Miniprotein binders against q56419. Designs and how they scored, part 50

Target 1, 326 residues: q56419
Amino acid sequence: MEGRTLEEVQEEVFKRHGVLVPKKELEDLAKALEEAGLLLTEKVEARLKEEEEKLKRERPMRLAGLSYPEGEREARAFLEAFRASYPGEGEEARVLLMPHLEPSRVPEVYGAALAALEKTPPPERIYLVGVAHRPLKEKAAALPVPFQTPFGPALPDLPALQALDALLPFELFNTPLAFREEHSLELPLFFLKGRFPEARVLPLLVARRSPELGEALKVVLRDFPGLLVLAVDLSHVGPRFGDTPLTRTLAEEARRRDLGFLERLAEGEPEAALAFLGANPTRIDGVEVVASLLPLLRERKGKVLAHRLDLEAPTLSAVGAGTLVL

## First folded at step 20 (miniprotein)

Design l3
Fold by ESMFold2, fold request of step 23:
Structure l3 (fold): chain B 326 residues (1-326), chain A 105 residues (1-105)
Amino acid sequence: as target 1 above (326 residues)
Amino acid sequence: TEEERRFEWLFKHAREYLREGYESGNPRILRLAIELFKEALEIAERTGDPEREALVLWYLAVAYLDLGDKEEARKYAREALRIAEKKGIERVIQWAEQLLRELED
């Protein structure tokens, strides 16, 4: 602890591991370590190493009992209720764009995803591409372990993951701790595993756009065919997100940006979809994922099945979510 | 300054964690955001920066709203409003009044 403040430890741990440990927690650890004669840095590093080792074996549910039921029977009923919230018919998907926003906020958008899966032949594997909410050591990452769900473990497709890793100019399995709490994988996975219980999964995160990832995935998908899922949200507007209060005009702009983005993707024009957003003034979440996956999205035509801009009155804020099949 | 750099670093990441907690429904992440906002608030108070202080208090109110703790949400929103009214911080006045209106009944 000599010559290093708690604030310096906090920032250094975040810099090296992408884990922001609250100062209060560091204070508690420091008190215990002084009584035991240990260094705070060593204890923090040991704790993080232990968590990393656990994640090398499996990724446990973090949201069971919070965003979805833990019990399998209740989880199936939950899944069917979401399907019922979208009374329309889906379409077969080779690529599915679906949200990762808390499902109860946009039930018919998740229901539309289920309708699409209903029309989709069971794939051997699902390429699940989410948005990293914690820093990655590289532009993208994967975690090649079972992800627990109420429907049983979603097993990793190790041969496909290894093939992908071999094609990238960086180690794919680079930041296990970033997966610990990552809802952009866990929430969509609940729905995907519920409908495709035998599919293996490639759980992927994008932090920054990676053309290398898209090129590599195009090669891997040829040899390891499967369903590509972009697990992304759309506009984020209002004070909750550092923006001005939602007005009718801002809401209309957010809807226009969301739908214009999705519709250009549906036309097989992902570069045009990105260009349409310009500086991305409504903070559409999916930009880095789409920009990474251009080779997989070009010339694939499809349909927007659902969209909602979910409004929150207390904060005058909103989040957009959509379902797109290609 | 170093205090200003540290405030901005904490505030940025606290808001990211708030978004993550909101999107996921994960109270553990919301509590992490709260602790980081409290650290940022301590800096704003120490450096005598009422705009930063009022802003962080409003985000604390939002975090407690997301946890379903309406009592704490009202507490922090009222404190944000008190400072914002005293110092003429119009955006936080607007934001806090809106949040408090929605939490009545």
Scores: ipSAE 0.811, ipTM 0.921, lowest interface PAE 0.9, mean pLDDT 93
Fold by OpenDDE base, fold request of step 23:
Structure l3 (fold): chain B 326 residues (1-326), chain A 105 residues (1-105)
Amino acid sequence: as target 1 above (326 residues)
Amino acid sequence: TEEERRFEWLFKHAREYLREGYESGNPRILRLAIELFKEALEIAERTGDPEREALVLWYLAVAYLDLGDKEEARKYAREALRIAEKKGIERVIQWAEQLLRELED
């Protein structure tokens, strides 16, 4: 071995690629490589390169048959059931904030998003901005490939993606492996593709606030108009997330922060929304996304269509979700 | 210490994967979380930190619950409770008791 421990290799690979290789797999590889006289790091890098090459062609579904149906017929029925779970009417959206939480936990919130989409003329393209749950090499990233859905592939808008890349001070097309299983794109994309089958997509992830992204997108949107979608969750409270058990007081605080955040966004005051959260003690998920998109959210007035704080009783924890149109 | 550093790294990323698994329902991600928690548990056991041990056991129980494996979830929740009661870790006692109640239904 190159003098590195398996743990060091694991941590390095994770840092470099955002991929956790199981220790057992590393052990097996190390054993095989020692027999072959090869270096573990080189073999791991070669394998990861092969996975990256696959992602240059398409991003396959990961949650089909789990979070949503794989078959188109069943997927359409699923979509209609979610729409039916929201009793209200939507409004036309130029900007849509919607959740990326497992849909069955907050069906009416997704239903509200679908209601908004019903009132929205089919866009030529959708700017889908999700949350990176894995580390990125840069503050934000894009994957310029077709994303598979039960309704067919969501095709990338390559001209708009290239225009965006040209305006950013970093390489936009970084960390492709972070997209492989990212649910913050896959889950909202199911609903978006189901309603707008002909729309092209710009799948974007934010790991850390990037003011440059918002400024660049503002320019790109002039030449490449489309629907902006923020796929974000709200508060995460309780033992599952390292807090004390959910109490009435904690739930009220989570709701206050969620609604206070959404209401300020609805008034076209995204800076006030961020300031309202401060240190974000209830861990609103969408903070880095909103902080990146400030130029696109300013002075836009809209409406909060739905909010839910979903209780997980086994862990005395809760997650907030909301739907906002601007 | 290097062991303490390694524990904190494992425990941090295990919780991140657990969150991702919870939000997505992806069993592969949950299994990755479990592997990291198990390695963290071994360190906690070796270093003799019962608070860390009990806490990791509770998170393992949660991860198995998310996988739909109620039997393993109960096993780890009971072990978390046992250690927490032995050492007077009130926080983990409460969390483990609640988890066990919900796993019996």
Scores: ipSAE 0.757, ipTM 0.916, lowest interface PAE 0.8, mean pLDDT 93
Fold by ESMFold2, fold request of step 23:
Structure l3 (fold): chain B 326 residues (1-326), chain A 105 residues (1-105)
Amino acid sequence: as target 1 above (326 residues)
Amino acid sequence: TEEERRFEWLFKHAREYLREGYESGNPRILRLAIELFKEALEIAERTGDPEREALVLWYLAVAYLDLGDKEEARKYAREALRIAEKKGIERVIQWAEQLLRELED
């Protein structure tokens, strides 16, 4: 139908919407449409539009019952268990760097974030900056809707989001579908909302470094003070990530790069942290976020509370995660 | 060729989804990656490219490992190994042997 192959439809839908629909799904849909006499492209577009309209109203939990419990009581116990996995004390955070990796892989790193939040006065709002795992139409994006959590909805700070949008040279609310599955916001938000149930949220994604975002956020934070959270992972090494197998030497290098990056950030030297990584051979995930937020990180000193390079023996691969307070 | 371009496009994005599924613990994304790897495998088989075939089979094994389906993971890893040994594809031999060794525990 339409003279296109299923492969061509798959690629065009991805180009237009950033959604890669498996060919099997297109086959099933095409079969149903031929039986009903409908156009495949029209049905795909309608389905994507419907999903987009739902995301303009709220962002539902996608990982409840998978990465964290769905029920509030169980979720609070889960959060307390993570805090207990980190035996240390935190420090007050004005800026918090924390992971977005599956929490069960790095429990003490999330526990360190909770320890920092214990020392942090409840903010009016949280600027939550994650890493886009789907294409964005611009360098960065936000979704100004409630994000559901087991602790209730995390409400958007609409005035702060509107102020931010007004200062950017691009539309901030540009790619709702990119937020549908985005764990770099959902996983950190579980911990943040559990600790600060009254805080509003600015849910932000960075796809590519945007100096404009950092400059705009510096202005917005003056009128709308709050906690800045960088929800980023560190090194990604090994065959799982298209790299050579992890050896002891490569694991030591990944740790050295993770810690060197975090330590330079902790000294208030974000440009030096980026320069230290050079070509970023261990693919530290946080570089685009840090590069976007330089004005907010300069001269802000703090402490690395935790780090873990999570090793996976079957694939000889690893992902680094850390907790930094500034 | 167009099929080689399409293989590379599928393989790149399948690996990105595998990474996302691994990081999030989201089985829906892992199953998406599996379907894309299966599409890529079909191309590698049609084009007679044993290195691409063995490599994709290994990533399928990893995806099923992430889903907790050790039987499917072993199945794909063994197939990757068989092709890699027959054709002398050393990196996939090493990767598949490592994965199978760890799954025997």
Scores: ipSAE 0.794, ipTM 0.915, lowest interface PAE 0.9, mean pLDDT 92
Fold by ESMFold2, look of step 20:
Structure l3 (fold): chain B 326 residues (1-326), chain A 105 residues (1-105)
Amino acid sequence: as target 1 above (326 residues)
Amino acid sequence: TEEERRFEWLFKHAREYLREGYESGNPRILRLAIELFKEALEIAERTGDPEREALVLWYLAVAYLDLGDKEEARKYAREALRIAEKKGIERVIQWAEQLLRELED
């Protein structure tokens, strides 16, 4: 432990593993190590390895009792309430764009997704593509294990995942720890599993745009057809995100950018959607996913079912969420 | 400097965790963000940088707001405002006043 500060350990663990361990937790561990005469780094790495091995068997619910109910019957009633918050009708989706924002903030946007799923024949499998909030070792990753939900485990489609891995220029199963807390998969999965209890899942994360992923998925989808889900949020604006306070004019601009992006996707023009955003001044969250999946989005026409720019008055900040079917 | 580099590293990651916690509704992630902001605040206090100090205090207020701890949120927002008013940090004055107005309702 000579020459190592807790701060140095914290930063080195993050560099090697993409996991940020709070200094307070390191302090507790350091006390135990002094009593046992062990190296702090070795203990932290052993704990991370143990957690990683658990994730290689299954991915447990992390948000049950927080963002959605833990019990199956309560969870089903929760789904019905969300569907009811969207009075419109859905349309059949081959591709569904839906949010991953806390559902209570945008209930009708999730309701619109449920309405679309009602019109969609049950798929054999769901390609669920979220946004990595932790670093990945590669541009994209998957975790080929059951994801627990209140509706039972969402089983992985292992043959489709293996086929995808074989087509990529990098190991697909590369960062299990990045999935531990990843809400961009867990929150949409709750709704998807609730509606399609028999569908298998390909749980995918994008950290950085990967044209290779889109080309590989195009090939895999031919042999393993299913529902493609882009689990992404839209604009992030205001002081919460380092911007100036939202005014009516800035909110209208963010809404216009969200809708312009979605509408160009609905026209089957994903390159135009990306170009429309330019430097992405409202930080639309879905850009890296859309940029990865261009081959799957081109020439697919559809409809925007819902959008909300969810304003938070205490911070004059907002996050946009939308539902798009293609 | 190394302290400046570490402050920036902490502040960047704390804000990323705050965003993740806000989007997910996950109190475990919000508490991680709070711990990182507290580490950053310690550096800002030690280096005598009131702009950084006021800004971090405001983000701490936001993190406690996300946790639903209005008492702590008001406490940090008031401290952010106190420093910002003393030093003329106009954006933090504006941000803290808005947050406090909404918490009093």
Scores: ipSAE 0.820, ipTM 0.925, lowest interface PAE 0.8, mean pLDDT 93

Design w_1
Fold by ESMFold2, last read:
Structure w_1 (fold): chain B 326 residues (1-326), chain A 120 residues (1-120)
Amino acid sequence: as target 1 above (326 residues)
Amino acid sequence: SAEELAEKLEELLERIEELLRKIIELAEKGKFEEAIRRVDKFIDLLEELIDKLEELVENPLTKLLAEMIEELAKAILELVFEVKDLLKQGRTEDAIEMIEEILKAIKLILEMVKKIAELA
């Protein structure tokens, strides 16, 4: 009794009840979503390969016209304005801690860094250590290429970078894409290159504390002396960072933590500075960098030149920035 | 409430689609700064969509479908950051071609949101 008429009725019943038609239509739509996702992912991968190939030759400016001027004349005027924002005298630095926060938010903190650089002999090279905001394959990374600036390219110190890589138990140069958008190097570099146009650079990122990095850098710095720069921000407090709304009490605590951290570093006591923070309840940004560089910070006494806890009124949040010379 | 949520998501997706078409128009006219500002707005709306997708989950089927939408939306977000770079570089035709693929993907998300609302 199984004729074509029965099968036609079965198809109509399925369509009328909607169970099979919605199921098939849903399956087709789900497949289309998967195919679209694969296509978009392939296009992203192609773009990332293109950008990675570019990064093997140079790191272009990404914040020119946004955080600092693109033109050299305007960039020099920008530097002069920032120096003027800090009317005091600096101190000579072998180690400089400076921020990577948007410059216009903390002009006197960057100005204090410029004042310190005025008192610092021109270094042959700068060890610039920032905070990775994108994942690294290892605890730390470097990118051995020129970084473009309005003042010309900041050239890599290839012999020092190769010596560093040879001392580490991991590959240092294997995450070039992490440098593509990394402002913790680009923003401080603008100021450093402007003041020391002939210095070579070791552009370094830390994702997670690495005692191996600090020990290796201690060895490399003996043979390749230079200026060590920790490009880090301090407390991050308020709703944008998971806290209750910013209060005077929270802001005062963040300031106390920032200054207590910096002052202990200035006493040559980096382990005490880290211990002072405990669980780091105000989320001081520089902890992983400082923890990596303990051998280079111990017993180096210095001075805190500037500090600001900068308010983000729209988010009811704040970020701390400081300038420390050792 | 669940019906009201689905209608809000459909509204959001329709605004996203209109915004993408405006970005194409601005890029074709060489108005790159305006196009980039609208890309930033698109990113905000897409992130809002992703945040709201969890509210559609009522059962294992709607959970699976919401996860599929979220995965595609995240792929769109990744590609649109590349669109922004291309516009900054003045690579208009490359940017438009990517925006057109994003438009197709947004249309698929809209159709799936409609199907989820029909399933209840």
Scores: ipSAE 0.669, ipTM 0.907, lowest interface PAE 0.7, mean pLDDT 89
Fold by ESMFold2, last read:
Structure w_1 (fold): chain B 326 residues (1-326), chain A 120 residues (1-120)
Amino acid sequence: as target 1 above (326 residues)
Amino acid sequence: SAEELAEKLEELLERIEELLRKIIELAEKGKFEEAIRRVDKFIDLLEELIDKLEELVENPLTKLLAEMIEELAKAILELVFEVKDLLKQGRTEDAIEMIEEILKAIKLILEMVKKIAELA
């Protein structure tokens, strides 16, 4: 009646605002949680600013001791073990497609890449194109600094990077923090630097397809010849990737799409390779990179050296990886 | 039952607090690899907490409060990545400062879990 219960007041506020009114003690605690969250977020932002400034000077190893050995001697033995896991010969590459998946999961696929590098004259520079796993401010980005490896720093090719930047309709050097944890550059670079210790590097990321990047790279490559490397993975299927649980049928589909994609690239038909994937139902990782680099892939014939669909049994998921030379 | 769930979450949070104190102790002794392994375990436990927060929801108020806990827990996860990086660099004082702020936040989460249980 005239005395309203706490529940009646809470229900009325809920009906009007969608939130029950808590007691003062609960309100004080809720405010404390909010303030604590703000403080922690501010500390993260300060750390990110500090790391961003460091990344303007160099990019340190993040995966040494985890994905590959930290010491140079052990790192060379690691490379040779991976080469040995591929019992075949490579072919000379002007363009190399290789994975960025954890090396221990697909050792023969990385071994095939090493076999191709054995047949490839040491390039003056390597155009290393990975997949951005963090947002970029633009469709693509580069970081014009040394990348540390167990084999010494991979030095940037500053003249080629500056030429590329000048040809693009956006600033190429736009998102340093995106490189901080980017394994799609670090893992392939370990293998590339180990085989070509004198080559300079253009470390590039693609977030969204950029036809402008491919056209600009075609021009830059004529003046600054080198090895083009697409550091991409293939199908991603299963619950880890928002899909149904892995079945034999889904795995067979993923393999078919991976190989069909690679084979069409090997025929010099990158548009057909993209069209073959349609809506990309198995989530092949490399589509944005390939779509960006069409002018560099057209009419280049080559060979698929290796492929594996790597099973992640604990997650009932799988990831495809391949090695293609053009 | 909501009371049984709250007791399990309280036990989880108390283990998390003990783990954070051990990480501080290890960092003070310069045992950074051991500290980092304990940070990895802390991350696992905190992710378990986050996964179970929906189970606390019984009404719009507990939903709001669980969402607030989740936001703070996610902020903790972001900061603990930086703690791990600082430990790798041997930056003991910086790492400990951040761990102590995380510990304060964990205590607030524990208090809120207790309040949510009282609201059930």
Scores: ipSAE 0.696, ipTM 0.920, lowest interface PAE 0.7, mean pLDDT 90
Fold by OpenDDE base, last read:
Structure w_1 (fold): chain B 326 residues (1-326), chain A 120 residues (1-120)
Amino acid sequence: as target 1 above (326 residues)
Amino acid sequence: SAEELAEKLEELLERIEELLRKIIELAEKGKFEEAIRRVDKFIDLLEELIDKLEELVENPLTKLLAEMIEELAKAILELVFEVKDLLKQGRTEDAIEMIEEILKAIKLILEMVKKIAELA
């Protein structure tokens, strides 16, 4: 109670209004609420501490049995089905932009990513850059521990992570709890680990644009070559995101923004891609990631393999997803 | 009227209690996906409760009591995210234990809402 005590307020109400508030019952109830709040807070703190201690060792799956199968055999069948959902052929990727949206919503977009990975020689390491949907202490973060998958653990590339940390003006290994439920890493990692079981991983999150990250990664990639993966979604439109229900006009604008963004990236013009979005009125998720990775995206030409604007019917909202190879 | 609002809040709290019991039932049956969807619905209803509490404020006493309910409701929201995380891990017993504590807190909120209505 940051201001007035219940007793002071009761006295004031009595003095002003002559209302005798049943003091004892109300006081007992108020005390019970306060005690309950403290107990619940203590439970939260205990859980957060437990999870933080676990994250020093590994990042367990959170979406196994929900977004993808937990069992390895079933997970392999899942990969094959997603690959089959994309009828085209892929291209070799040095940079892969892929979604982190719920896989069942955009199967062919993930299928296109798998098609690209089929044409890609197995990398020694994967730089997996996701979007932080929770606050970070710094602009970007990494979690230098194994990430569990149905295909076994995705092991961190500690030497490359350490090299990256050494080049950043901030501590890279910050906010471990931001990783515990972060689907922008877990979902793409399922597909990546399934295709490249031996690749080491650098799990990175971006909360805010960090030019320093892109410059540092450009240096690190010289000594530690690998596949760069941008795990980003595109437009977010409709009531869940503060818009009116999806209309033809809104969907056309979302698609225009998504494709215009991806096409400019495919031309090797990431600054033009960002400029094209302006104030980002359709809320393209990948903006901060792309803005952080400009040095790595410049002058790289590639191809858009897939795009979908997926309707979430219960909320009349839609999310854009795309697959781009560079 | 404050009485009508209190009745609506009581109905909302009853729905919240029923939902929490359903989450327990689903978790006990190993239906974690369905349980998690119900947790999301719980969050929505609890946020609705918090928003409506501001409408109960008629005097300094009711303001103080509403603030106390809001504080507890925020603590419940934080804990329910942990419940959701436990359900994702298949940690049924731990999730149920936390839901039972949330149920106790919801009952206290219900009692306080009734008292606010009596004081209006």
Scores: ipSAE 0.677, ipTM 0.903, lowest interface PAE 0.7, mean pLDDT 91
Fold by ESMFold2, look of step 22:
Structure w_1 (fold): chain B 326 residues (1-326), chain A 120 residues (1-120)
Amino acid sequence: as target 1 above (326 residues)
Amino acid sequence: SAEELAEKLEELLERIEELLRKIIELAEKGKFEEAIRRVDKFIDLLEELIDKLEELVENPLTKLLAEMIEELAKAILELVFEVKDLLKQGRTEDAIEMIEEILKAIKLILEMVKKIAELA
């Protein structure tokens, strides 16, 4: 059958037998589908390599125009509006716990963070510790590049990052792509950079609890003092998270667990805060960060400034957010 | 019926093809926000396609073919995220290149759906 097209072969079978031979046509289509899939996958991989190389130089804004304004003037007005959403006064923070939930959902919680920042002397650097939403190659990671914001680039504290890397039993700069879409750094950073435009940043992610990270950070903070920020959310409850429909009872339990966790942290008792959560039945996402940072949280007393368990009406679910100063 | 469902799938795929061509047109004109909104609609239609493929399964052969289409559709969804990112960056030619490959894949899916319907 050399020199004949598949169409010619099928036409010959049809003429001889009165039946199309659909098996060969299907096999050709199936093969073409497989080849198309491989090609598309290769193009995705090429894009990811391109983005990874860019992330080795800078981390661009991903949420400008979506979660916060792109322009600097509008971004300043946004900060003012959020501060105004919290009618109270802040307190000086050495450690700040703040959310990474969509800002418009918990405006007074971000406002409380801004109130704390206005009472905080401008730090030389900010240790910004978020929650990895993509897998890391290690328990924790950092990205030692400028993070773009509407207020200009948040510059990395390279000496502090290098000191941290040297103290860890694993490579700290291990998963650049995990930072590509990581809102737990980008959203808090917007507020932090807006208030402390001269501070350098250590952008850190935790995937799994790492006692080594906390011990290393305790050493680095002695030589490179700064503001420690835990950029974490609290309870996640309701059908979107695998629960039955959200009831008043479940919501009240989530709120009590959020506040009990925060209050124990405010007493300088982070181990007690973790023990209080046990198996973490309301899925507080700050647990792995707190568990990593125990040496930095012990005996630091402070205050819970704000909390909200915010309802996601379309999913009948809720997410908790809080502001704690230590 | 299986024939009626296949006709609905073919109509959906034709709408998807038209939408992809519109996205190319918008990207060429520099209307990136409008192009991105159309990409979001394309994603909705492709997810609808994936959901409906289970209804076409009649036997082990049609099940296998539907699974192959679903795998390609998932690859398309992954690439579409990159198309949106390229459009946000104003990288028109790169976005169009990827959309053209998606169009080729959509045409193959349409051919396979038609063949599956003939087997039903």
Scores: ipSAE 0.665, ipTM 0.898, lowest interface PAE 0.8, mean pLDDT 89

